# Designs tried in a protein design chat: VHH binders against o75319. Part 83

Target 1, 181 residues: o75319
Amino acid sequence: GNHIPERWKDYLPVGQRMPGTRFIAFKVPLQKSFEKKLAPEECFSPLDLFNKIREQNEELGLIIDLTYTQRYYKPEDLPETVPYLKIFTVGHQVPDDETIFKFKHAVNGFLKENKDNDKLIGVHCTHGLNRTGYLICRYLIDVEGVRPDDAIELFNRCRGHCLERQNYIEDLQNGPIRKNW
Key: E = the ipSAE of ESMFold2; O = the ipSAE of OpenDDE; V2 = 0.75 times the mean of E and O plus 0.25 times the DockQ between their complexes.

## First folded at step 5 (VHH)

Design d9 (framework vhh_etentamig_d1; at its last look DockQ between E and O 0.01; V2 from the best seeds 0.00; counts 0 for: pae E 22.5 > 2, placed apart)
Fold by ESMFold2, look of step 5:
Structure d9 (fold): chain B 181 residues (1-181), chain A 121 residues (1-121)
Amino acid sequence: as target 1 above (181 residues)
Amino acid sequence: EVQLLESGGGLVQPGGSLRLSCAASGFTFSDYAMSWVRQAPGKGPEWVSGISGSGRSTYYADSVKGRFTISRDNSKNTLYLQMNSLRAEDTAVYYCAKEYWPTHRKYFDYRGQGTLVTVSS
């Protein structure tokens, strides 16, 4: 059924723009079918996402959805002016090189097409934390040359929650630098 | 060429302390996680403790938690293991290991000769 994801209520809905980057992270928005199980103040719909981004004086230009399911919301719940990309990412293991490549390719494509504006790339998994933080940090490390600890600290501060999975943290800090495509 | 040189081992009484050092060269030390691995006579290698490349994250086997402290000084390319409250079961050759994570499982590089720690009364 439409059970609220475990611990989803415990996370801030939307983080802050990561300074010096085009990234913002958030937890998965939930379509109206979930609202029966939520108090009004707990709701975080696709519309709520865009309102919160606007309140920060920002604009989304791309949403990258890392969840391994399609049950939380549908792309038609989003404005047609905002491209949507799903990259199915399994949540219990470090993403493989193919998934990392797809993420890097999507980000690089967005930056090329949006070089003349300041729109953001919104990235989410279920909680907007572990898979989301890993792929954002992997991009910053491999493509932008950011030091692993600096990428992690920036993500944690702007998301408002720390990366939790040790295997992700160790891979970011201690894994080899992946070649860019 | 990657070089790892362990030192600081010796004979110590139960309850005593030792500080092990590992001098590293031939690679960018701060880019790699490091571990201590020990091998007692007649046993296979046992992972003891690990530390991230930055030094921010530390990890311990249950058998040493609360008694051992891993640290590193990236300006000196040196890894440390402070061992307190030593027990006879801690007797082993201790190796400094450079960690890799090419897949889900870690790879350890035991390039040094190790340093012998003997705990006996």
Scores: ipSAE 0.000, ipTM 0.083, lowest interface PAE 22.5, mean pLDDT 84
Fold by OpenDDE, look of step 5:
Structure d9 (fold): chain B 181 residues (1-181), chain A 121 residues (1-121)
Amino acid sequence: as target 1 above (181 residues)
Amino acid sequence: EVQLLESGGGLVQPGGSLRLSCAASGFTFSDYAMSWVRQAPGKGPEWVSGISGSGRSTYYADSVKGRFTISRDNSKNTLYLQMNSLRAEDTAVYYCAKEYWPTHRKYFDYRGQGTLVTVSS
């Protein structure tokens, strides 16, 4: 249904580009049917997402949706020029190796095909924080060789909110590296 | 405050050699990969070479492989680029760039003011 996710209003709609990366995180945009339950200033639609990205002088080249539902918006609500990828990711638990691999593969594919531009990979879950932050940081750590604390700090600073889930943080800091192939 | 200061540029004949240096400050130098990027007149920036924080891994653009060598001295917070067998097409402003890891994405969080390299007969 059109139930607003819990605490959804508490999070900034869009973060900032992560310096040195092609990542930007945001909370889930909500289709118009949700607007009747929101104040005008609380509304954040797919259209609003693109407007906010543009205001940052950036351009999205891919959207990775990590939510475990399809009720928030439709891919048809996005511009045709921006590919949409759904990776169903269960909340509150560390993503499994398959999910991590899917995410890495998608990112690597995008980077391979977009070497000639500076378009961003937009990643979101419900709040654009925990699942989103984990997978982005996992990528930076495993693929880019970034130190875990640096990756986490960078994500937190750019998202404007800190990762909240201790199991995610612990796995990033002390967990094993996952295979990239 | 992050500071990057390039030096070593100048005029050289084709086939000649130059060694560029970059003095870094304002961050833990060894924790970050460094790169050289260049921009020729009328062209966009081009990634040239990269090196991991430890210096154990090096990366080169195809256009400079076999001719250029990137290195670093973490005890001196200095990045180097040895350029041999220089060509006219190597003429550009060369920038030292900081990033978390070498990449072909053409994006860096910091770069210096650059040093001009001119290869001409």
Scores: ipSAE 0.000, ipTM 0.254, lowest interface PAE 10.8, mean pLDDT 92
ESMFold2 (binder alone), look of step 5: mean pLDDT 84; pTM 0.837

## First folded at step 7 (VHH)

Design g1 (framework vhh_4orz_3)
Fold by ESMFold2-Fast, scan of step 7:
Order: structure tokens, then C-alpha cells, then sequence
Structure g1 (fold): chain B 181 residues (1-181), chain A 120 residues (1-120)
């Protein structure tokens, strides 16, 4: 159905681009059928997403959707020029190594193919916070050698909300580096 | 054989300007992010500026609004325009190349450095 995700309204629709990276995080866009449950200023459709990215003078080149559902919007709701990748992740649990590798592979592939432009990798889960922040930070730590606390602080500032799940934070700070990209 | 060769260093009075150049060969220059880092006597090497393969620029706070990084893909060069130089800018300046367009992590290739000395 048209049920708004719990606490979805509590989060900013789109964060700021993370400086020195190609990442931008946002909460899940909701297709037009959800708009009857929302005030005009609360609406955040796929179209609204692209408008907000343009307002920041940025351009999306890839969307990675980490939700465990397809009920919120369909890939067909996105411009054909922007690749869409679905990686099914369950909330509350630290993503497994296969999921981490798949995310890293997609990011590395995008960066290799987009050397001649500044297009962004948009990453979202339901709230654009825990699963999204975990995988972005995991990439920065494992591939780019960023200190865990620096990666987390950068994500929190740019997203405008702090990572909430302690198990995610603990894995980022103290967990093993996953060498498979 | 990959080479990064810096030039343009020298002695300049405080408040003056210098332009550094880095000539690159042995790799597909247009695919790489290019950076300038510096090392002052007795100090750690510090990052100064980076330009991505797509042309986006980043600067350390200490040099923002004084330094400008640019690149010329047709000539395989990256340059650093340094204005309003201070004695604190005295260092060996290194050109470096990185395949992934992020500010974090290691660089793939390094030049030998060029000396910049700013007198008070």
C-alpha cells in the first residue's frame, strides 16, 4: 500500500554531497500515490529528488537503492539516463560481506566509467541513514583508507542526521577491513 | 615508465606569486585526479589542492582563496597558481596522481618535488 514509512517525515529528504567523494545520501523517494498522505512541503517524489540535486548544482549518475522493498517507487519513475542498482538489505542488521562487496564493486565501476565528469552516486535506504551511512562509510574506510571516526563524522554532517544504530557504528570503528571491493 | 616532473619553484618575497607546473607521462593523464602536496622542513607532508579528472577542485583551508589548481589534458599538465605567498608556504611541493577521484587514501604516483622558499 500507500503506508508512509515510520519516521520518514523526521528526516531531511537529501543531504549535501560529501566533499572529496562522489557520494550523496537521501531518504527513499515516494511515488505520487503516496502524496495524498503528505502535505505539499512534505512531498519527496523521484522528480523532487532530481530537483533538489539540481538545486545544489549537482547531477546524479547512479542511484543505489538499499531498501528491502519495491513498493515506494519503481526504477521506471527515474530518468532513463541514470542507472539504477537494487541491493536488497535488511534493516537493523550490519550488511553481510556479499552485500558490502556488491556495493564496493558498483561504486568502483561507476568511478572508473565516470572519470571525465563530476556526477554523483546517490545512495538511499528507507531513511537514508543507517544502511546508507554504513555502506558509504565502509567504502571510505576499506577502499580509501579513511579513519572510521572521520568517515562517520563526514557522513553525519553531510546527511544532517547522525547514524543511530550502535551495532553499525561499532562495526565501522572496530570491525575488520573487508578487502574484497 | 610513469613520470611526474615539477617545475616553477624558486625564491620569492612575501606577498609575491609563483606558478608551479607538473608534466605527466606514462599513464592516461585525463583519467587521473591530480594533486599538490607540500612538506616543510621538520614537518609531515600535507595535502594542498586536488583537481579531479572531471575538473572539480578542492583546497586545504590554509591555502583557500590564495592558490588555484588547474589542468590541461591536451598537454598532460597540472598547475598551481600561488598568490599572496607567506613564509609559512615555504616547502618542497610535490605533484601526485590518483586514479580514484576521492581526497582520501594513498596516491598512485609521485613527483620528486620542487622547492618553494618565501622570504619575509
Amino acid sequence: as target 1 above (181 residues)
Amino acid sequence: EVQLVESGGGLVQAGGSLRLFCAASGFTFSDYAMAWLRQAPGKRREWVALITSGGRTYYADSVKDRFTISRDNAKNTVSLQMNSLKPEDTAIYFCAAKYWPTLYGSYDYWGQGTQVTVSS
Scores: ipSAE 0.049, ipTM 0.509, lowest interface PAE 6.1, mean pLDDT 90

Design g10 (framework vhh_4orz_3)
Fold by ESMFold2-Fast, scan of step 7:
Structure g10 (fold): chain B 181 residues (1-181), chain A 120 residues (1-120)
Amino acid sequence: as target 1 above (181 residues)
Amino acid sequence: EVQLVESGGGLVQAGGSLRLFCAASGFTFSDYAMAWLRQAPGKRREWVALIYSGGRTYYADSVKDRFTISRDNAKNTVSLQMNSLKPEDTAIYFCAAKYWPLLYGSYDYWGQGTQVTVSS
């Protein structure tokens, strides 16, 4: 069925661009079939996502979808001009090295091909928080050399919600740097 | 040979203004983000302002609404206009370049710095 993800309404739809980066985080958009269970002010469709990004005077150049499902929206619901990448991740578990390297490769490839513009990499999981925040922070720590606590603080401030999963936070603060990017 | 050369530093009274310049050579300037960082005596280096290759700007909270960063890709220069200067702005100001910058991350190229002294 068209069940709204648990706690999805508790989170802001879209965060702010993370200063000094090309990242913006948001919760999963919900296709039109979910709108029957939402008040007008609660709706957050793929169209609503792009409208909210434009309202911030930003433009998306890539969407990375970290959910383990296709039930919330389809890639076909997005403008054809915006590339879409699916990286299947399981919630609750720290993403494995293969997933981390795939994320890093996608980000690095986008940056190389978009050096002459300021388009953003939009990243989401179900709530746009734990898996999303983990992979963005892991990139900042491993590739950009950001201190773990600084990366986490920057993400939390820009997303408008703090990373919740202790195992994710612990891995970011004290885990090994994942080389091979 | 990559070079970043700062100029425009000096002594000013509190409330005054200065404009810093950084002339870049030896790399494709328009592909790089440019930043200004500063270091006060006995303190670690801190980031002040950043301008992306696409022109988007970012500022540290301590200088927001007082400082303006700009670039001229035709002349390979980045500038920092500093208004309403305070004694706590006293520092050596460094120009830095990075292909894809992060506010807190490492930079690829650095200038030698230019001294700014604000008297009370």
Scores: ipSAE 0.006, ipTM 0.292, lowest interface PAE 9.5, mean pLDDT 88

Design g11 (framework vhh_4orz_3)
Fold by ESMFold2-Fast, scan of step 7:
Structure g11 (fold): chain B 181 residues (1-181), chain A 120 residues (1-120)
Amino acid sequence: as target 1 above (181 residues)
Amino acid sequence: EVQLVESGGGLVQAGGSLRLFCAASGFTFSDYAMAWLRQAPGKRREWVALINSGGRTYYADSVKDRFTISRDNAKNTVSLQMNSLKPEDTAIYFCAAKYWPLLYGSYDYWGQGTQVTVSS
């Protein structure tokens, strides 16, 4: 059904831009059909997302949706000017190499095509935390050469919540680099 | 004043070894990722190896298992140990520094390069 995701209300809607990067993380926006189960101050629609990012003096140039469902909102709920990429990522499991490479290719392509602007890559899963934090940190570690602990600390601070899944943290700290071929 | 000064280049026979050094000054070395890139005659610069501020290392496929990058934060030095050298490794080798956090492909500082020539 139209159930609010478990613990969704426990998380801040949108984090802050991660300094020195083009990343901003947020929890999944919920279309209007979910609002009957939410207090006004709990609502976080696609429109609310863009308003909150604008309030930070930022602009989205790409949204990467990591949820394994399409029930929370539709691409049609987003401005036509903002590209939307769906990468189906199962929760609880460390994303596989194919998923990681797809994420990296999307980010690299965006950065190449957006050299002359400062638009952000918005990344979300259900809570904007575990899958989202994993893939952003994995990118920073593998592509940008950031130390795992530094990447995790930066993400946690900017998201306003710490990565929770121990298997994700373990893979980031001690797992192999997923080198793009 | 930021400076990166390479040394250790020279002429070596195929199958031989050579060690390059880069001395850094004018910035907080321990905060920067350090890289080696090379440029052969008539070709574009290509990335060879990188060591991040935490000591994690990355290598291009062409040098994997032959080259080792290392750093000494107390001495503000990055080194490249080159083993099993091939004529194809002939190039000017550049030291470069990249401040974290940076977008992909950005280097803040560059050395002037040191020539490595590998004879057949």
Scores: ipSAE 0.005, ipTM 0.151, lowest interface PAE 10.8, mean pLDDT 87

Design g12 (framework vhh_4orz_3)
Fold by ESMFold2-Fast, scan of step 7:
Structure g12 (fold): chain B 181 residues (1-181), chain A 120 residues (1-120)
Amino acid sequence: as target 1 above (181 residues)
Amino acid sequence: EVQLVESGGGLVQAGGSLRLFCAASGFTFSDYAMAWLRQAPGKRREWVALISSGGRTYYADSVKDRFTISRDNAKNTVSLQMNSLKPEDTAIYFCAAKYWPLLYGSYDYWGQGTQVTVSS
């Protein structure tokens, strides 16, 4: 279907690169079939995503799609030169350990293969906020030893929106570190 | 046998310049991000600048446009050029190494620090 995701228009399309990391977060791009329901200034297609990244003088090297659907856009809508990884994650629930480990593995693999460049890992869910922010912060906390409050603040500032889900914030601040991936 | 050895610290007048050096050994330097952090008496250690393995640089707002970080992979060194120094820049400056470049979080290796004192 061509239904715009709930509250999708409330969020900035793309955040800024999180300094000292390779992460950039954004909301889900919407393929051309959604544009009939959007004003020109509201459109955010896969092409628009790459234009906005280029406008920041950045380049994507990987997209991690955390949505639980394929209805918003297809991998075929992306440049062939940019790898695409789908990790199906259910909204509103703290991602399970398997999902966390898949995310960490993908990030670590990208970083090892891209030591000689500064390409970014683009991460999105529907709004580019809760699932996206959780997994990025979880990576920073568990793998890189960042203090939870510092990780959350960095994400919120760069995304331009604060993590909204109290259960996600609680898990990041007080939950166990997931080490076996 | 990993070692990070800082040099170049000292006393300088406000408005002056200093260049800090860090010599690294015992790891594959070119694979690591290199950073400078500082700690003033009674304050937490704060990040100042980072240079990635690929050469991209990042700066804290307090030092942006005044400090320049650079690296020389052939010599296994990282340097911090500090210009327009202020009394507030007075601190022990630490060299640190990290396999992946993060502004916030844990560093893999640390130097012992070098004192920088800026007089008014």
Scores: ipSAE 0.011, ipTM 0.320, lowest interface PAE 9.1, mean pLDDT 88

Design g13 (framework vhh_4orz_3)
Fold by ESMFold2-Fast, scan of step 7:
Structure g13 (fold): chain B 181 residues (1-181), chain A 120 residues (1-120)
Amino acid sequence: as target 1 above (181 residues)
Amino acid sequence: EVQLVESGGGLVQAGGSLRLFCAASGFTFSDYAMAWLRQAPGKRREWVALIDSGGRTYYADSVKDRFTISRDNAKNTVSLQMNSLKPEDTAIYFCAAKYWPLLYGSYDYWGQGTQVTVSS
């Protein structure tokens, strides 16, 4: 089906690059078949994503898709030159350790391979907020040693929306550091 | 052997300027973000400025508009131009390097530090 995700229109399509990092967060792009249910100013296709990132004078080097579905767009809708990684995550629950480690491994691999450029890691779930913000903040806290409140503030400011799920915020602030490097 | 060697520190009067230099060796300098941190007497170490491998610069609010960080990859050097110095800028200034291009987190390599003293 071509049903637009609940509350998807309430969120800014693309945030700003998180300063001092390679991360940029955005909501899920919707392939052309969804545009019949959208006003022109509401459209956010894979093409629109790349146009908006270019407008910020940035370039994507990797997309990490955290949605539990493949119905919103296909990897084939993305430029051939941009790697795509799917990590299936369920909404509402804090991502498990396996998911966290897979995310960290992908980020570390990208950073090692992209030392000679300034390309960004684009991360999205459905709204580009809770699962996206959790995993980015978890990386900053566990790998980079950022204070939890500082990581959350940086993400919220750059995304243009605050993390909404209290269980995600609680885990980031008071949960254990996931060490398996 | 990895080395970061700072120079350019000294005694200056308030309102004066100093330029700090850091010479790096033993690693692929162009792959690393370079930073300046400082530690004032009796205080914790404070981050001052960072320049990433792509040349993007970041500054602490306390030094914004007064300090400028720059790098020369051909010479493996990073420098910090300090203008309008205040007594509160008195500290040991450390050069540091990190592989990951993130503003926060730990540094991989550290210099020994150079003393900057600003008299009122």
Scores: ipSAE 0.005, ipTM 0.223, lowest interface PAE 11.2, mean pLDDT 88

Design g14 (framework vhh_4orz_3)
Fold by ESMFold2-Fast, scan of step 7:
Structure g14 (fold): chain B 181 residues (1-181), chain A 120 residues (1-120)
Amino acid sequence: as target 1 above (181 residues)
Amino acid sequence: EVQLVESGGGLVQAGGSLRLFCAASGFTFSDYAMAWLRQAPGKRREWVALITSGSRTYYADSVKDRFTISRDNAKNTVSLQMNSLKPEDTAIYFCAAKYWPLLYGSYDYWGQGTQVTVSS
């Protein structure tokens, strides 16, 4: 159906660019059919996403969609010039090694192809928090060698909300490095 | 062989200015993000400023509006203009290079560092 995701209204639509990286996190945009259940100030469509990114003087070069559904918006709702990548992830569980590898590969590929510009990698799950924050932090820790607490602090500050799932936080802080580049 | 060589450090009074330089060789400089990090006595190394391959700049809150990072790809140099210096800016300043821009963590290449001392 077209019901609003649980707690979706509780989160800021878009965070700030994570300084010194190409990452920006946001909650899932909702296509027009959801707007009848939202006040005007609560609307966050694909168009609203791009408007908010422009308001920050940023430009999106890739969207990575981590939701385990296609009901919220369609890739066709996005500008044709912005690549869209779907990585199906289940909520509540720490993403598996295969999912982590797919995310890392997509990020590395984007950075290699975009080394002469400063376009952003936009990452979202339903709330743009737990799965999104986990995979971004996992990339920073495993690929970039960032200290886990520093990665989490940077994400929390820039997203405007703290990572909520304790199992995700514990895996980032104490779990093994996944050396599947 | 890859080399990053810092220069321009020294002793300066509070409120003064210094300009640090980093000369790079042995890699394709224009493809790399360049950063300045510093380490004060008894403290952890901290990031100060970063300039991307596309010349976009980022600064730590402690140095915003006082420091300016710039690069010259023709000369393979990155520089840090440091104005309104404070005693708390006293540290060894390191030049670092990284293909993927990042504020924290591991860099691909490091300089040996240059001492900056700010007296009050």
Scores: ipSAE 0.005, ipTM 0.268, lowest interface PAE 10.7, mean pLDDT 88

Design g15 (framework vhh_4orz_3)
Fold by ESMFold2-Fast, scan of step 7:
Structure g15 (fold): chain B 181 residues (1-181), chain A 120 residues (1-120)
Amino acid sequence: as target 1 above (181 residues)
Amino acid sequence: EVQLVESGGGLVQAGGSLRLFCAASGFTFSDYAMAWLRQAPGKRREWVALITSGKRTYYADSVKDRFTISRDNAKNTVSLQMNSLKPEDTAIYFCAAKYWPLLYGSYDYWGQGTQVTVSS
């Protein structure tokens, strides 16, 4: 349906680029059919996403959609020039190893193909916070050797909201490194 | 053989300036992000500044507006201009290189370091 996701209005639409990385996080864009339930200043369509990225003097090179639904917007709502990757990720649970590895492979492939530019990997779930923050931090910890608390602090600062799910935070801080590519 | 060789360190009085250089060889310099990290006596190594292959720059809060990182791809050199130096800037300064343009985590290549001493 056209119901606004719970608490979606509580979150900033787009965070800032995470300095020294190619990541930017945002909440799910909502297609035009949702706008009847939103004030003008609350609207965040796919078009609004790209306008806000341009306002930061950034450019998206890839969108990774972690939602477990297709109801919020369609890939066809995005510019043809920006690749879109869907990774169906269940909320509330720490993402499984297969999901983590899919995310890592997508990021590594993008970086290899985009080493000569500075385009961003845009990552979102429903709120652009828990699943999004987990997978970005997991990448920084496992692939880049970033200390867990430093990765979490960087994500929280740049997203403008702190990771909320204690099981995700616990796994990032104390869980095993996932070594497979 | 990969080598990073730092130069330009020395003794300077508080408020003074120094310019550090790092000469790189043995890899495709223009593809790598280049960084400066420092280690003060009795402290852990800390990141100071990074310049990406695309020449985007990042600075630690402690050095922002005082230090400037730059690179010359034709000469395979990265430089750190240090102004308004403080006694707290006293450290061994290391040049480091990383293929992925990511600020944090492990670096692929390291120099031996150059000593910077700032007297009060």
Scores: ipSAE 0.000, ipTM 0.226, lowest interface PAE 10.6, mean pLDDT 88

Design g16 (framework vhh_4orz_3)
Fold by ESMFold2-Fast, scan of step 7:
Structure g16 (fold): chain B 181 residues (1-181), chain A 120 residues (1-120)
Amino acid sequence: as target 1 above (181 residues)
Amino acid sequence: EVQLVESGGGLVQAGGSLRLFCAASGFTFSDYAMAWLRQAPGKRREWVALITSSGRTYYADSVKDRFTISRDNAKNTVSLQMNSLKPEDTAIYFCAAKYWPLLYGSYDYWGQGTQVTVSS
């Protein structure tokens, strides 16, 4: 359908690269069929995503789509040169261990294959905030040994919006480390 | 065995300059991000600058436009050029290495540190 996600317009389209990492977070791009319901300044298509990242002098090497739907845009709307990975996650619930491990595996694989460049891993859910921020912070905490509060602060600053879901924040701060193997 | 050996520390007058060096051995230097961190008396260790394996640089706001990090992969060295030094820059400076570039996380390897003292 052509229904704009609730509160989607409230969020900045794209954050900034998280310094010292390969991550950049953004809200879900909306394919052309949604533009009839948007003012010109509200449009954020797959093309707009790539233009905004180039405006920051950055380049995407991978997109990880965390939404539980394909209705917002299709992988074929993306340049063929940028790999696309779908990890289906439901909103509101802390992602399960299988989802966390899948995310970590994809990130580690990208980093191994991209040692010779500075291309970014673009991560999004619907708003590019809660599921996106959780998985990025979980990676930084579990794999990179970042202190939880530092990971959350870095994400919030670079995304331009603070993680909103208290259960996600609590899991990051006080939950068990999910060991990668 | 992995080693990071710092040099170039010393006493300098405020407004002066100093260049720190870190010589690395025992790992594939060109694959690692290299960083400088510092610990001032009575304070926690803080990150100063990082250079990625691809050469991208990052700086803490407190040192931006005054410090420059660079690397020489042929010599397995990373250096920190420190200009316009302030008494607040007085600290032990540590060289650190990490396979994946990261500002706030753990580092794989650490040097012993070199003392920098800036007099007023």
Scores: ipSAE 0.012, ipTM 0.310, lowest interface PAE 8.9, mean pLDDT 88

Design g17 (framework vhh_4orz_3)
Fold by ESMFold2-Fast, scan of step 7:
Structure g17 (fold): chain B 181 residues (1-181), chain A 120 residues (1-120)
Amino acid sequence: as target 1 above (181 residues)
Amino acid sequence: EVQLVESGGGLVQAGGSLRLFCAASGFTFSDYAMAWLRQAPGKRREWVALITSGGRKYYADSVKDRFTISRDNAKNTVSLQMNSLKPEDTAIYFCAAKYWPLLYGSYDYWGQGTQVTVSS
């Protein structure tokens, strides 16, 4: 089905690059078949995503899709120059260690292969907020040594929306550092 | 042996300018992001500016439009041009290197620091 995700229209399509990192967060793009259920000003297709990134004078080098579905858009809807990685992540629960490890490995690999450029890692779940914000902040805390409250504040400011799930926030602030290798 | 050596600090009048330099050795400089952080007496260390391996520049709001960071990969140096200096800029300035670009968090390598004193 082409049912619009609950609350999807409530969120900004794309945040700003998180300064000093390679991360940019956004909500899930919706392929052309969803346009019949959206007003023109509500449309946010894969093409719209890349146009909005270019408007910020940025360039995507990787998309990490954290949704637990393939129904919103297909990898073939993306430019072939941009790698796409699917990490199936269930909502509501704090991502498990295996999911955290996969995310960290993908980010580290991208940074190693892209040290000669400034291309961004685009990360999204359905709303580009809870799973997305958790994994980005978890990376910054565990790998980069950022203080939890600083990571959360940076994400919230750049995304334009605050992390909503208290269990995610609690884990980031007080949970253990995950050494996933 | 990894080494970061700062220079260019000193005493300057408010409104004046200083240029800080950091000479790096012992690692592949061009692969690392380079940063300047500062610490004033009795205060926590704060980040000032960062330049990525790809040349993108970031500045703290307190120094934006007054400071300019640059790097020279051929000479393994990073510099900080400091204009319109204020007494509040008085601090020890540290050069730091990090493989992944990040404004916050830990750095892989640190210099010893150079003192900057801005008189009122």
Scores: ipSAE 0.005, ipTM 0.266, lowest interface PAE 11.0, mean pLDDT 88

